# VHH binders against Arabinogalactan endo-beta-1,4-galactanase (ganB), part 2

Target 1, 359 residues: Arabinogalactan endo-beta-1,4-galactanase (ganB), of Cellvibrio japonicus (p48841)
Amino acid sequence: NTGVADNTPFYVGADLSYVNEMESCGATYRDQGKKVDPFQLFADKGADLVRVRLWHNATWTKYSDLKDVSKTLKRAKNAGMKTLLDFHYSDTWTDPEKQFIPKAWAHITDTKELAKALYDYTTDTLASLDQQQLLPNLVQVGNETNIEILQAEDTLVHGIPNWQRNATLLNSGVNAVRDYSKKTGKPIQVVLHIAQPENALWWFKQAKENGVIDYDVIGLSYYPQWSEYSLPQLPDAIAELQNTYHKPVMIVETAYPWTLHNFDQAGNVLGEKAVQPEFPASPRGQLTYLLTLTQLVKSAGGMGVIYWEPAWVSTRCRTLWGKGSHWENASFFDATRKNNALPAFLFFKADYQASAQAE

## First folded at step 2 (VHH)

Design c07 (framework vhh_5c3l_4)
Fold by ESMFold2-Fast, scan of step 2:
Structure c07 (fold): chain B 359 residues (1-359), chain A 123 residues (1-123)
Amino acid sequence: as target 1 above (359 residues)
Amino acid sequence: QVQLQESGGGLVQPGGSLRLSCAASGFTFDDYAMSWVRQAPGKGLEVVSDISWSGGSTTYADSVKGRFTISRDNAKNTLYLQMNSLKPEDTAVYYCAKSLYRGYSYGTDFDYRGPGTQVTVSS
C-alpha cells in the first residue's frame, strides 16, 4: 500500500487485535502460498478500517494494553487503513453481562469521581496516541454496553439499570472524545456499541430518554446464533434505528465459521449452533454469509461491516482456557494450509450496491 | 489448571431431596456460565440446567423443571443444584461443566467437566 487512499462512503474492515500476539506465538500468514504481513494483506485485499480493543490494565496478558494497541494502530496506518479504537473500560473482556470496573477504579463509589476517572483516562489515551500520530478516526465509548458501563452489583435497582449513573458515565467518555477533538481540531467519530440489533432497539430509546444523545454512530454486534433476527430481518432493524435516531448503523462485530473442525486443544466458540441453513460451514459458506450481510447493511443505508478477529489463528500459546485459539475455525486463514488466505477475503472488494444514504 | 469437583451425591428414596455442590478453581469463575450435566446408566449425556455468569438467568430440562434449582455463589467459586421430589429416572452420574462461552451457556458447548458425583434414587 502506497500514498494516501481516498475515503470510501462505506467501511469494510476487520478487528485485528490478536495479530501481534499471534505472531509472538509463532503464527505466520500466507497468501497464494507466500508468507505475508497480515496488516498489508488486509489492506491489499481492500480492508479500509481496522478495529482494535483496549483494556485498562489486564495484568494476565501483555496484549491489548496501550503499548500493544499503539503497535496495532501504527501497523494499520502504515498499511493505509483508518482505525477504530474500542475502549472496553475493563481489565478483561466485556460483553452484555460483564462490564467490570478496572481494579484501579474499583475503590471509587461516587459516580462523579468514577466519571472523572473515565474522562481522564480517555483523554490521556487519546493524547498519548496523538503524540505518536496514531489518533484513531473513530472511538467506541465502551464495548457491548447492553446493561451498564462500568457495572457494579449495587447499581441495579430491582434488576433495572441505573440510567442516571449509566448516562453520566457514558456521557463522560463521549465528552472526553469531543473535548479532545475540539481542543486539537482533529475530528473523531464516537461509536456506542450494543450486542444484537433487538437489544439496540430498546437500549438507544433508554439512552435518548436519559440524555445520551451526543454520539455519531450506532455500533452493533451481529451474530445470527445469538440474535432473534435472521439475516433477512436485519435491514428492517437497521432502518428503524437510523430513522429513529438519525445516526448511521455500523456492524462493528460479526463472524462466521469456514469449518466446524477444531485444530487445537482450545474449544471453538462458533460451533454447530452458529451454522445457518443458507450458509454451510465451508470456505464458500463463510464468504457467502459475509457478501449477503454486507449487501443487506449497505442497501439499508448502513455505514459498514467489521469482521471480528479474522486473524485469530491456532498457535502453540495458551489462552486462559487452553492451548490454541477459540476462533481459528472462524478466521480468514486455512489451518490445513499453513494459514493460507481463505476466499472470505473477497468480501472486502465485492461490488456492493447502495441505496440512498441516510442524511 | 481448570479444576471442577462435585460433591453431595448419594442414595435417596423417591420423593427425597439432595443438594449437589461443585467447587471451581483455575479460572475466573464469575466470568462464565456453568451447567449441570448428567449421564444415566447406558444413556447419553443430558444437560439438566445451566446458569449465567451472574446467576440472573437459568434454564432447565423439561424432565426437571419445577423440581430442581440451580444457583451459584461467586464469592465462593461454587455452583449448586438443589434437587427436590427425586424420581428413580433421576438416577445418574451428575457432572459440573464450565461453559466454553463467557456470560451465557449455549447447549452442550463445554470446555471442562468434573469427574462427577453419583446420585441413586431407589427405594
Scores: ipSAE 0.000, ipTM 0.124, lowest interface PAE 19.4, mean pLDDT 87

Design c08 (framework vhh_5c3l_4)
Fold by ESMFold2-Fast, scan of step 2:
Structure c08 (fold): chain B 359 residues (1-359), chain A 122 residues (1-122)
Amino acid sequence: as target 1 above (359 residues)
Amino acid sequence: QVQLQESGGGLVQPGGSLRLSCAASGFTFSSYSMSWVRQAPGKGLEVVSDISGSGGSTTYADSVKGRFTISRDNAKNTLYLQMNSLKPEDTAVYYCARDWGTKYSDTGFDYRGPGTQVTVSS
């Protein structure tokens, strides 16, 4: 309906950025009591897209750098899954309130020079991956860029984004992907990522008005706790975005707890506030949430659903807050049963029906 | 170097008030959501309150709603927690934390301060 191919694939995938670190920290994964390779497990259960984050130069960790990302992409490709590379364009986590310029670029005050640094970095990363036959199928230009990409202290005026700067930087990343694809003849879809659908409705309007139009996919984070929209309201929001901007919507992040228990010393992010009345924090509740969300996204004409960090389990390794994971209660593995696979894996192969789109 | 330093803790009687402060340095303070987190003796960590980088959005644990107020002064790189109508169960070490997360609220933290002790006792 939006001018996309009539037979566009519907992706059901996982962000597996933590797997290499978890295994280095002693984690093992099981299915029906047997040790398994987690990438092969996700593929065998029907996952068809792996998302992985890339940090520019995160000195506080040895993971999510180009070497680690290359290993993740190779493992995903060897298991037969497509890949989505998520450029954070930061040395650490990015979200709507955190879009730090990498230390290597912090001295650059001129927008055009900063845009060139972003362009060169994106191009060099793609070339390095392509040489290894690991070129991703989709690329995110930024992660949850709700306010501004590469935000500097003085870019906001009374809390309003500097859209001339923001558009120049976003378009530089998009152009790097487009130029690389054109030079090599290798197709790559470009994703722009906003947290929560209500924010995307306003953000993509501003993006269009400021000349950010050359992208392929609207990527959304959807977490019921942090959205004004409940699950039943989501199809209408997806339809409105697709009809307004003529781009497919994909949920690139979602998660739901299978328990409220904390199995380590690190505090969990998804607590009591994450629990919705219709879906208890139980193995069945986690599965039912995912089945319901994914059906609604597909019936609205969306492009897919990616679960965020289903393999981030408790280990002996430390975070700043203690030993373990902040996400083991929202993983696809049972901490009480040696990380044996949970029913949530059934979400990958469920028979989702395409029905009437809200046009 | 990222540094967070809390102050303002102490002994107070039930029904009293305290104001905690957290001095931040080594990063662009206004670009980060900040949290107050507490740990009572023998208990796990509890997120008490969060505030967005701009100060436009705040959240509170149900245990402190209507009694505690989080605020920030981005010009001074300082986070505050105004604690009113204090109860014995508010006794804990209170930590200032920089959110590291991928979500708006209740995210994991990439840095914390050494903590300040609050004791509510007669």
Scores: ipSAE 0.009, ipTM 0.260, lowest interface PAE 8.9, mean pLDDT 87

Design c09 (framework vhh_5c3l_4)
Fold by ESMFold2-Fast, scan of step 2:
Structure c09 (fold): chain B 359 residues (1-359), chain A 122 residues (1-122)
Amino acid sequence: as target 1 above (359 residues)
Amino acid sequence: QVQLQESGGGLVQPGGSLRLSCAASGFTFSRYAMSWVRQAPGKGLEVVSDISGSGGRTTYADSVKGRFTISRDNAKNTLYLQMNSLKPEDTAVYYCAKDEYSYDSPYEFDYRGPGTQVTVSS
């Protein structure tokens, strides 16, 4: 066996966490000049999985809390798409270097007590969603936990992750999902998420050695700007992970700019450094990047590709950091044409080939 | 409303030291990672050092590792860069930057201050 389950579907999806906020801020979405509901548009174009982030208590915004997440999950399910809930376990953005303990838990110094807080929060969140018939199909226990989940000062030992603490916290979240699934008879797949594939082989080895083994999917962020691996190297990396850990790999985040123009006052994250020689920052280049990436992931036996925030468009609203979007140049909508849909939508229904040796 | 203001730059001899400060306002300082970024004449931006919101994690460019120390005082909303053993190659405008949506380095910055000039010359 290759370490991939026989009945695993191949997902092509989108993280739609910003849609509710964009619409509240006056954004409209169009396809061929006609105003559309973005969830229905993604579903009609062939998206089959919606990812959504959840923050514990983000006092700086009213979005990505449980109420907003519930609305996103309901809209996704009503459009016929499956759902992936991404627990950040933080009050704000998490990435490999930013894993802030929620303010509500900052006073907890004992690992076992912190693990209980995480377990209870995960269980309560799933129960609340289930009461609304919004239980997700997949759950991420943490977001880009490359170093440590719920990092505090002095948790690193001589600059090295405290894997005893890290494993206890990760397993607490996994156990909450497993226990909820067992009690209700409702299946949920568990995803552990690491940024960039080159970091995953080492990370999952440490996880395994420390008893973090009860997960279903290896979730990866892949952004060419931040990865040591080029696209041609990606199939071998995916195959190595799947053969080593006997878990399917899914790209849970990727993106590519369709332009280098900034349409608002908020600085864009994907600038000149994001552009690869093979793919210009153009509508066609964005599409070609996604077609190439998704083909390579499918050929390697991976289980899917999720585009990050394709609907995060420019609006009049402000964050703490600026007016507008930090991502409109990497959205699936043309800011020069009233957010009319871009060619990138073709990536959802493209004819991706499995392995060349399959019949 | 995010405001960043650098200070502490100046002219220094090779081998000398300078301490840069950045006063931050308009956001909850302790919740955000901060960076020092520099631009030498005729060159692009270089990320010099990063620090997590708690101060528990720091990173340094290979060009400054062992010579520069980043720190923060969250009670005073102030970011610092202690620069020791300065070289002519360290001559640049130094910017305080607030980070968002960062991944494994390098990454973009949402906001930079106006900058402070550091000149290392004999």
Scores: ipSAE 0.000, ipTM 0.125, lowest interface PAE 19.4, mean pLDDT 86

Design c10 (framework vhh_5c3l_4)
Fold by ESMFold2-Fast, scan of step 2:
Structure c10 (fold): chain B 359 residues (1-359), chain A 121 residues (1-121)
Amino acid sequence: as target 1 above (359 residues)
Amino acid sequence: QVQLQESGGGLVQPGGSLRLSCAASGFTFSSYAMSWVRQAPGKGLEVVSDIYSSGGSTTYADSVKGRFTISRDNAKNTLYLQMNSLKPEDTAVYYCARQTTVTKWYGMDVRGPGTQVTVSS
């Protein structure tokens, strides 16, 4: 039996998974013309939670492995921020279309055996981090798990998950976190993460019906371009989830462009389609979007907002898809001003009011 | 019932040209940004080019910039890739892909079966 947490803080944070790679690729960061450590900059500006992704064995890159993740967690902790570890349970990017099984587990056809592999991996990862005094405060069991997790590579399948298999696998990850927390006496909150609020409404219903009930936080990706819900509609979706499942909602991913210009040869993901009528693609528009979103989330009784990859800037290095960044136009740094900090940093310390009473 | 179907691949000599086409159906083509991606033998997937929904903005990988041109015809629900000055290094299976509406990454929610391009003497 896990106890109920007394305090529910409101987090305003950032996913800083790319910082180590960007710095290795020659990137520097500035605030008012002065070179700065980006982790310290985020902390000084009021960020209180750092999210970081973990891949199982991504042989195509030396980043987002346990060594890189450990460095990110240490840098976040040294700057005084709490941490959220995002298990992708894949060797590469996961999203609602791709939940590819790690190559190391691809031979396992028995669900119970696969669940044991996931349990052991989760436990071993937490133990390794704890040995370094880097145990995360929150853990995501999967990333954007809208579809059945641990699928064979190159299967792009839409549909309702096979919940007998899916629930066994998800619960195995949750149980690993719970068991590690009990063994050590160190609290860890469990997050389950779904992309877009409209998808979470049906997914968590099916999860509950299939015995996936032992988690602490509903994590959402919210990007206006890819949601049927506009900003004014978001509070009602948050309230419905929180009232139905009695779990707080946290936005674990969002972003907004400060420009539509591409500063390198890597195609930017957030283009014209990302721009909302109320918020131009400008430094002020990016800030106003974040202030508005964060106020709405807090007013609805939500748990926080995490910006995705605000430090993913243009460099000479390559991704799988091109040279540079696919996100520099949505970073918190101005590519035309030597990566000097943008006004969006003001979103961390804004005086957000809690006007709605959470149930 | 969303689907993408590539055509126009084949064998070509170095310095030659090919034009790839991608026919889209089952969705509002004009509402989505589209990509051409490729996978060379023994290599990972590489995004070659992107085009935004209006056709007004395009991007290219360094390896193909100045040689390849992406375009679209929204009235015909068709995506194109004009490939000029082809090199042996361009040998790959080429896929057209719809940029996903459910993720921020190049997690393309629909991809075609691909068309083989071989550049060899």
Scores: ipSAE 0.013, ipTM 0.259, lowest interface PAE 8.2, mean pLDDT 87

Design c11 (framework vhh_5c3l_4)
Fold by ESMFold2-Fast, scan of step 2:
Structure c11 (fold): chain B 359 residues (1-359), chain A 123 residues (1-123)
Amino acid sequence: as target 1 above (359 residues)
Amino acid sequence: QVQLQESGGGLVQPGGSLRLSCAASGFTFSTYAMSWVRQAPGKGLEVVSDISGSGGSTTYADSVKGRFTISRDNAKNTLYLQMNSLKPEDTAVYYCAKLGRSYGDYEGYFDYRGPGTQVTVSS
């Protein structure tokens, strides 16, 4: 019915992919000095959507595989939150510079055969989750797919996407979600994810011209350090995307530092260059950034904002690049106070207006 | 195919000025943030300055703030570093770098850097 659009929720959520690993590595989380379950904490503070990444076969870690993802989805669902499953379609991190083919598929040189592998993997993953009553509400077909997906690791320079190949692969993942949803009668929204809004304007034009049109949501990473667009410019970019493609925009990744201090031996990604003049690297600055961003997204008619890894805290465990976290200075927890909750949690329940004030 | 080529280095006396240029090709220059990075003999890499793709945002290391100015001409695919009031401590090889996103090591933040241009500040 026509009332369905009026009842579309505005999501305010978190990517909680690191929680299981952090807890296994000895991390505890607190609110007002009391130990808490982080999934329940996020839900109690008003988070309504949990995003979780899935790697194909990351042999270098026990986490972000189907077993770990299933546990994350179960914890999110038990706390009453909806879920977004982020298929990286890689054995490791994907971003605008890296879209590396899983080792298991690296021998497949025929595009149609590779598309079938991606289709089957997506279908099998959804079926496995559904068997556990953990079918996600939204699915990302790829993560920050600014460049051609499923690239060989030995490619020194990634040129302009071969869109005939890229569209065939992306549509295979979309078709798997659509076919599974139709077969089961269970609705799943499809998200396509591009890093930074300036890149999305060009990318979705190429996608449309090459037949990648069957998706529901434009997902964006927005990090001020890596975007050409300042916060005041973001609403116009969101409106342009929504008016051009007739799809809602959701910020599926953002973050802001609450301190420039590094609490462990692992280098932090968000340093001095991440700090915007109007928002200091402080607990209040982190909160005011999120309140400002979220209000602008909602006023532009966007679908939501998801904070990336607010629970990636410092532990004794190691990443590939050092001991600890590369993100604890951008978490929602104070490392100096036994991971006690920071003011940034207030961003989940703030009273965001749907339209700009016309006073 | 991505190529970065620096020029404008040389020998200059303390208090002097130099303008470095970096010619970029093989990518859509205006959509990428760019950086100037330097390495003095026996020292590590130091990020001197960054500029957004549009040129609307810039940052500077404390060591060069107020003396150096980063700029770009997107119509010419060229990055610049205007260096004023040069000090002996500014002696280094200066590299033009294309910025990328990194989830780990800070050094992985740069996708590509040029071969570098030597700047020597001496009497």
Scores: ipSAE 0.000, ipTM 0.140, lowest interface PAE 19.0, mean pLDDT 86

Design c12 (framework vhh_5c3l_4)
Fold by ESMFold2-Fast, scan of step 2:
Structure c12 (fold): chain B 359 residues (1-359), chain A 123 residues (1-123)
Amino acid sequence: as target 1 above (359 residues)
Amino acid sequence: QVQLQESGGGLVQPGGSLRLSCAASGFTFSSYAMSWVRQAPGKGLEVVSDISGSGDSTTYADSVKGRFTISRDNAKNTLYLQMNSLKPEDTAVYYCAKVSEWRGTHYNSMDVRGPGTQVTVSS
């Protein structure tokens, strides 16, 4: 029988890491004028996967720690959605430029000892979640690890990574997930995450050559402003990665502004430079971008698309970087209409067609 | 470990000038774009100016164009911001930040910053 490939799930999801904080800071969410629980709203609109970030010990905030992450996973599971846990392995934001070793591990100079700390932390986190019946369906071992996970800045020469160290650390995290899955009999898919498809084409080649091969999913951030690849070029990059490594590609981060207005005192990340000629910064433009991207990803045989922080709305609360949200103009909620749901929610239930080559 | 230390802030009258400095250590200074970011009382972060690693390319926020000049001395690992024709609206804590040119982000809300230096423009 041949139904397996046709029945492979295509995820359309959201990273909801900010929801607990937004609600604690007084935010409310609406659909057609009625107050709603945002996790239930995303599920009712067709979201089937919730991504959530985990920081090791972010002393500057009460959120994205294990307690907060556990609450997010519980809310996602109660709404009937699958979960993806994103280990940042840092006390703060990680991206290609920032992969700071947690303060608790900063004194560890030996790669094997650091690998053991990462292994033990990953195992303990999964065990704690499993005790609560919150074991995630997918786990990211790191977030946007374009250079090095747990980056020791002084090991880089002109931006060339130490792949022996990098592979040891990445494989340690992967092994922790594999060992926990084997011990419990509970399947967990491992995702490795790189920002932008052009970087992934190079990075996964280096990873394979250095023995980083035991993962399940290639996770990509795709933001048109920061990618050398336009939307029409994206399907070929996805197909090349999948044909080369025999792993599915999932877009684990993307976003698009519905307006260029800033509704609070925190500067927005997605400004004029984020706007593509084909998609105006409007509610319809945001939706059209997402429909177009998601169709292209599915047609290329990809595994899914996750929107980054569609619920990060303006509040009276502060971070180290400002008061309010850096992302309300890229949320799925209209700041001018009491956070009423925007047309972008239609992206979850659209009838996306698979290509003849989807395998 | 990356370290950034700002200096040169203070109290100045409207129309006056100040020069901010940022001493950088722990990374190859000339290989990274640098930024000045400010936060005014009751406002969010604003990227004021960016400069490429070589110093050949600069950008400025519309609010400061023609009044502020960013520069760097790669031999001394030091970033500068020359602020002229200062206005009360320029009152803020000014931060030095390391940014990447590879993605052309030039936005440092989630990047490495120094502790900041206070600039107050008041009569």
Scores: ipSAE 0.005, ipTM 0.214, lowest interface PAE 10.4, mean pLDDT 86

Design e01 (framework vhh_8fcz_2)
Fold by ESMFold2-Fast, scan of step 2:
Structure e01 (fold): chain B 359 residues (1-359), chain A 123 residues (1-123)
Amino acid sequence: as target 1 above (359 residues)
Amino acid sequence: QVQLVESGGGLVQPGGSLRLSCAASGFTFSSYSMNWVRQPPGKGLEWVSGISSSGSTITYADSVEGRFTIIRDNDKKMVYLQMTSLKTEDTAVYYCARDRKYYGSGSYEFDYEGQGTQVTVSS
């Protein structure tokens, strides 16, 4: 057993992409009744990795652009946490059903020319961050890339990607990170991100068969409502991926509701259907879900667990589709108590055991 | 406010046909992918079919492929589901559903569902 895995840290972290916007919209965060800086709060509670999304040119918002991302990375590093930069490679949200090409690149029909645009953008972004001493520790080349990336705005794809195109584009992003790391001598781990473990088992097989092999980490979204795998089944899926591809698995997105109440005019994504029989939609249920998930991931030899948007609280600001937050019932803050910290924060410092060794 | 109003359901014998309609209002219809989902008695929601905003990409669940056809008319702000060779297993409340837009995580979640239209296949 000579692997790099012997020295691989186990991350327990949070995606904090919404914090700057929430604070600009008047949100305050509290711990034991006292106002706190949320980045410092997450660090003090034991968070060690901050994930942040980057959109190419989302002109409809001033957030998740390079300036906002730079501020998030600076705040995370100042609090002593490592960072994971999530390139969406889109002007807006990407998920398994939406991988929209940036408007700036939509005129590019030649795959090699489009790959060069993605390579240049990735390189320029890393160089800009590095000049500010904000180079991330890990980089996602795409977000939930279950379908072919950089598709036309109105495309809905449920089929197998055109892997000749898809592999060329994904490898271009990976190559940009590798080339930048080699040129500067600064290490960056590359993450490829797929939603739900059952999809990753198929997707990484297709990726390998099509020459997408140069990455460091298999990143997964795991949400029980949308996965065919229950928590007890998750360790076997993680082990299968790690044994097949010889890459560690990290859960880069998960969440669980602490309540089913909606505290604003924006509809919440995690409703009654998100609730698992073992974990009630309560502060304790949210914590118990996270403790159980994280223990299972660590026991399976996984690399970490990142909670998605625990600071996306209700404000009077608007998204494109509603006024408030679509996620405040799944945040780590109690909307009924001036955003006072919830028990879920205990998930960061819990004493998680590695796989038991038989005596 | 966003509204989706389904119609065209009813009682039909096995092997029969029905055409469901969905009238959309309160949003830019041509900017959203649309779906049909169904809920059989005593069971969870089952996705049936999807159509992209332009109508160029169409998908079907394996259980209905070859029997059902999804159509949209952006000028009339309508989505249709043409059902043929109906089976007793197709008995369900059918919902027109607008695609989840910009929610940022998860899948199979829809922003808005209509009130549904009952389809009963029985003899």
Scores: ipSAE 0.006, ipTM 0.223, lowest interface PAE 9.7, mean pLDDT 87

Design e02 (framework vhh_8fcz_2)
Fold by ESMFold2-Fast, scan of step 2:
Structure e02 (fold): chain B 359 residues (1-359), chain A 122 residues (1-122)
Amino acid sequence: as target 1 above (359 residues)
Amino acid sequence: QVQLVESGGGLVQPGGSLRLSCAASGFTFSSYAMNWVRQPPGKGLEWVSGISWSGGSTTYADSVEGRFTIIRDNDKKMVYLQMTSLKTEDTAVYYCAKGPRYSSSWYGFDYEGQGTQVTVSS
């Protein structure tokens, strides 16, 4: 009745935000030595959900804007996969520390006016996508909003989040999705995204106490390097969130290295500290991590697992910090074999067992 | 499970120095930003300083910048606040606070310590 785990499909997916850029930079993808379209490869291997990030106006890149996002959504849909649109509500990367107001909205000091800007932008984006038959199945209202969405320097009161402002802004984004869905009759699930389960246990309590209750899915980033919870502890955290808020939990970001080698001049984010004792940094270790995580999430009654940027491979293009990728050692493609598909692809079609819930 | 225990407060003359300590347990200390916040008599909480999970980045309130230094020792699971050139306006209960994971000293915390009293008086 509630739409908790037993009535919710279990998704196994990938964030494919980098594919268009990688291909523009000369990357090719292979399976069993043959060149393939990566969207079709993920679909053929059993991926059923594609996540894609959207930046408001990132002048430093031509990617992750509405045009690029539309192309990603079209490619995902053409391959038969459902889609999750991740609104960063920023001109660049957002994480718990970085929730920068877009330059276009930086002059807005009034919370109500900023909430209206966020509402209008969300509505306009959904309308634009819908006109192209690219309306997403799920929408994240913000990315890793652990502290405050659209954070300005003076929004925190004595280092404490301004929850009246935070709730007003979050609810504005949620309301834009709800209003669009109601107007069109097209269902869209709303995801709120927090990095690490331990932070979500606190954050969703504060959210509920401040009137942020009208969402469908608790989205988590889970990276073992950055979580207090080891894999065996994760099911209890998922169960606590689901029992407390009556919303399913989905892991919307995770990753694991298949090697510690850096294949380009850009430093890799997941280094030696990312490696867990149970899972070596090897093709088998990456797969075993994903199989173990996904089984635990499904057994806990969770909604799915999305791997972050499995197609972010080394190319001739540069980031601000070096030539190549900061993530090729955590991709699903073997840099030593012309980006041939790694065993990690097996995690999409594995026979994961659900557990019966007991009161 | 999570515990933060502050110490080092006391009575000090204006212009004096104190070093506050915070002993952390029950979480992976080296992964979390840490903060110092204070509550002056009859006022609400005021953020003072933050330090990133690695110690590579620090930030300070304008009122204490140049006078206070935040330091951490991840091996000992300790965060410190070195206070110099103390003013009567620095009189407050000081709390250490667990911040966001892998943050560069940005705000938002889910747990505060027990507090330690600092009194700056002639």
Scores: ipSAE 0.000, ipTM 0.273, lowest interface PAE 12.5, mean pLDDT 87

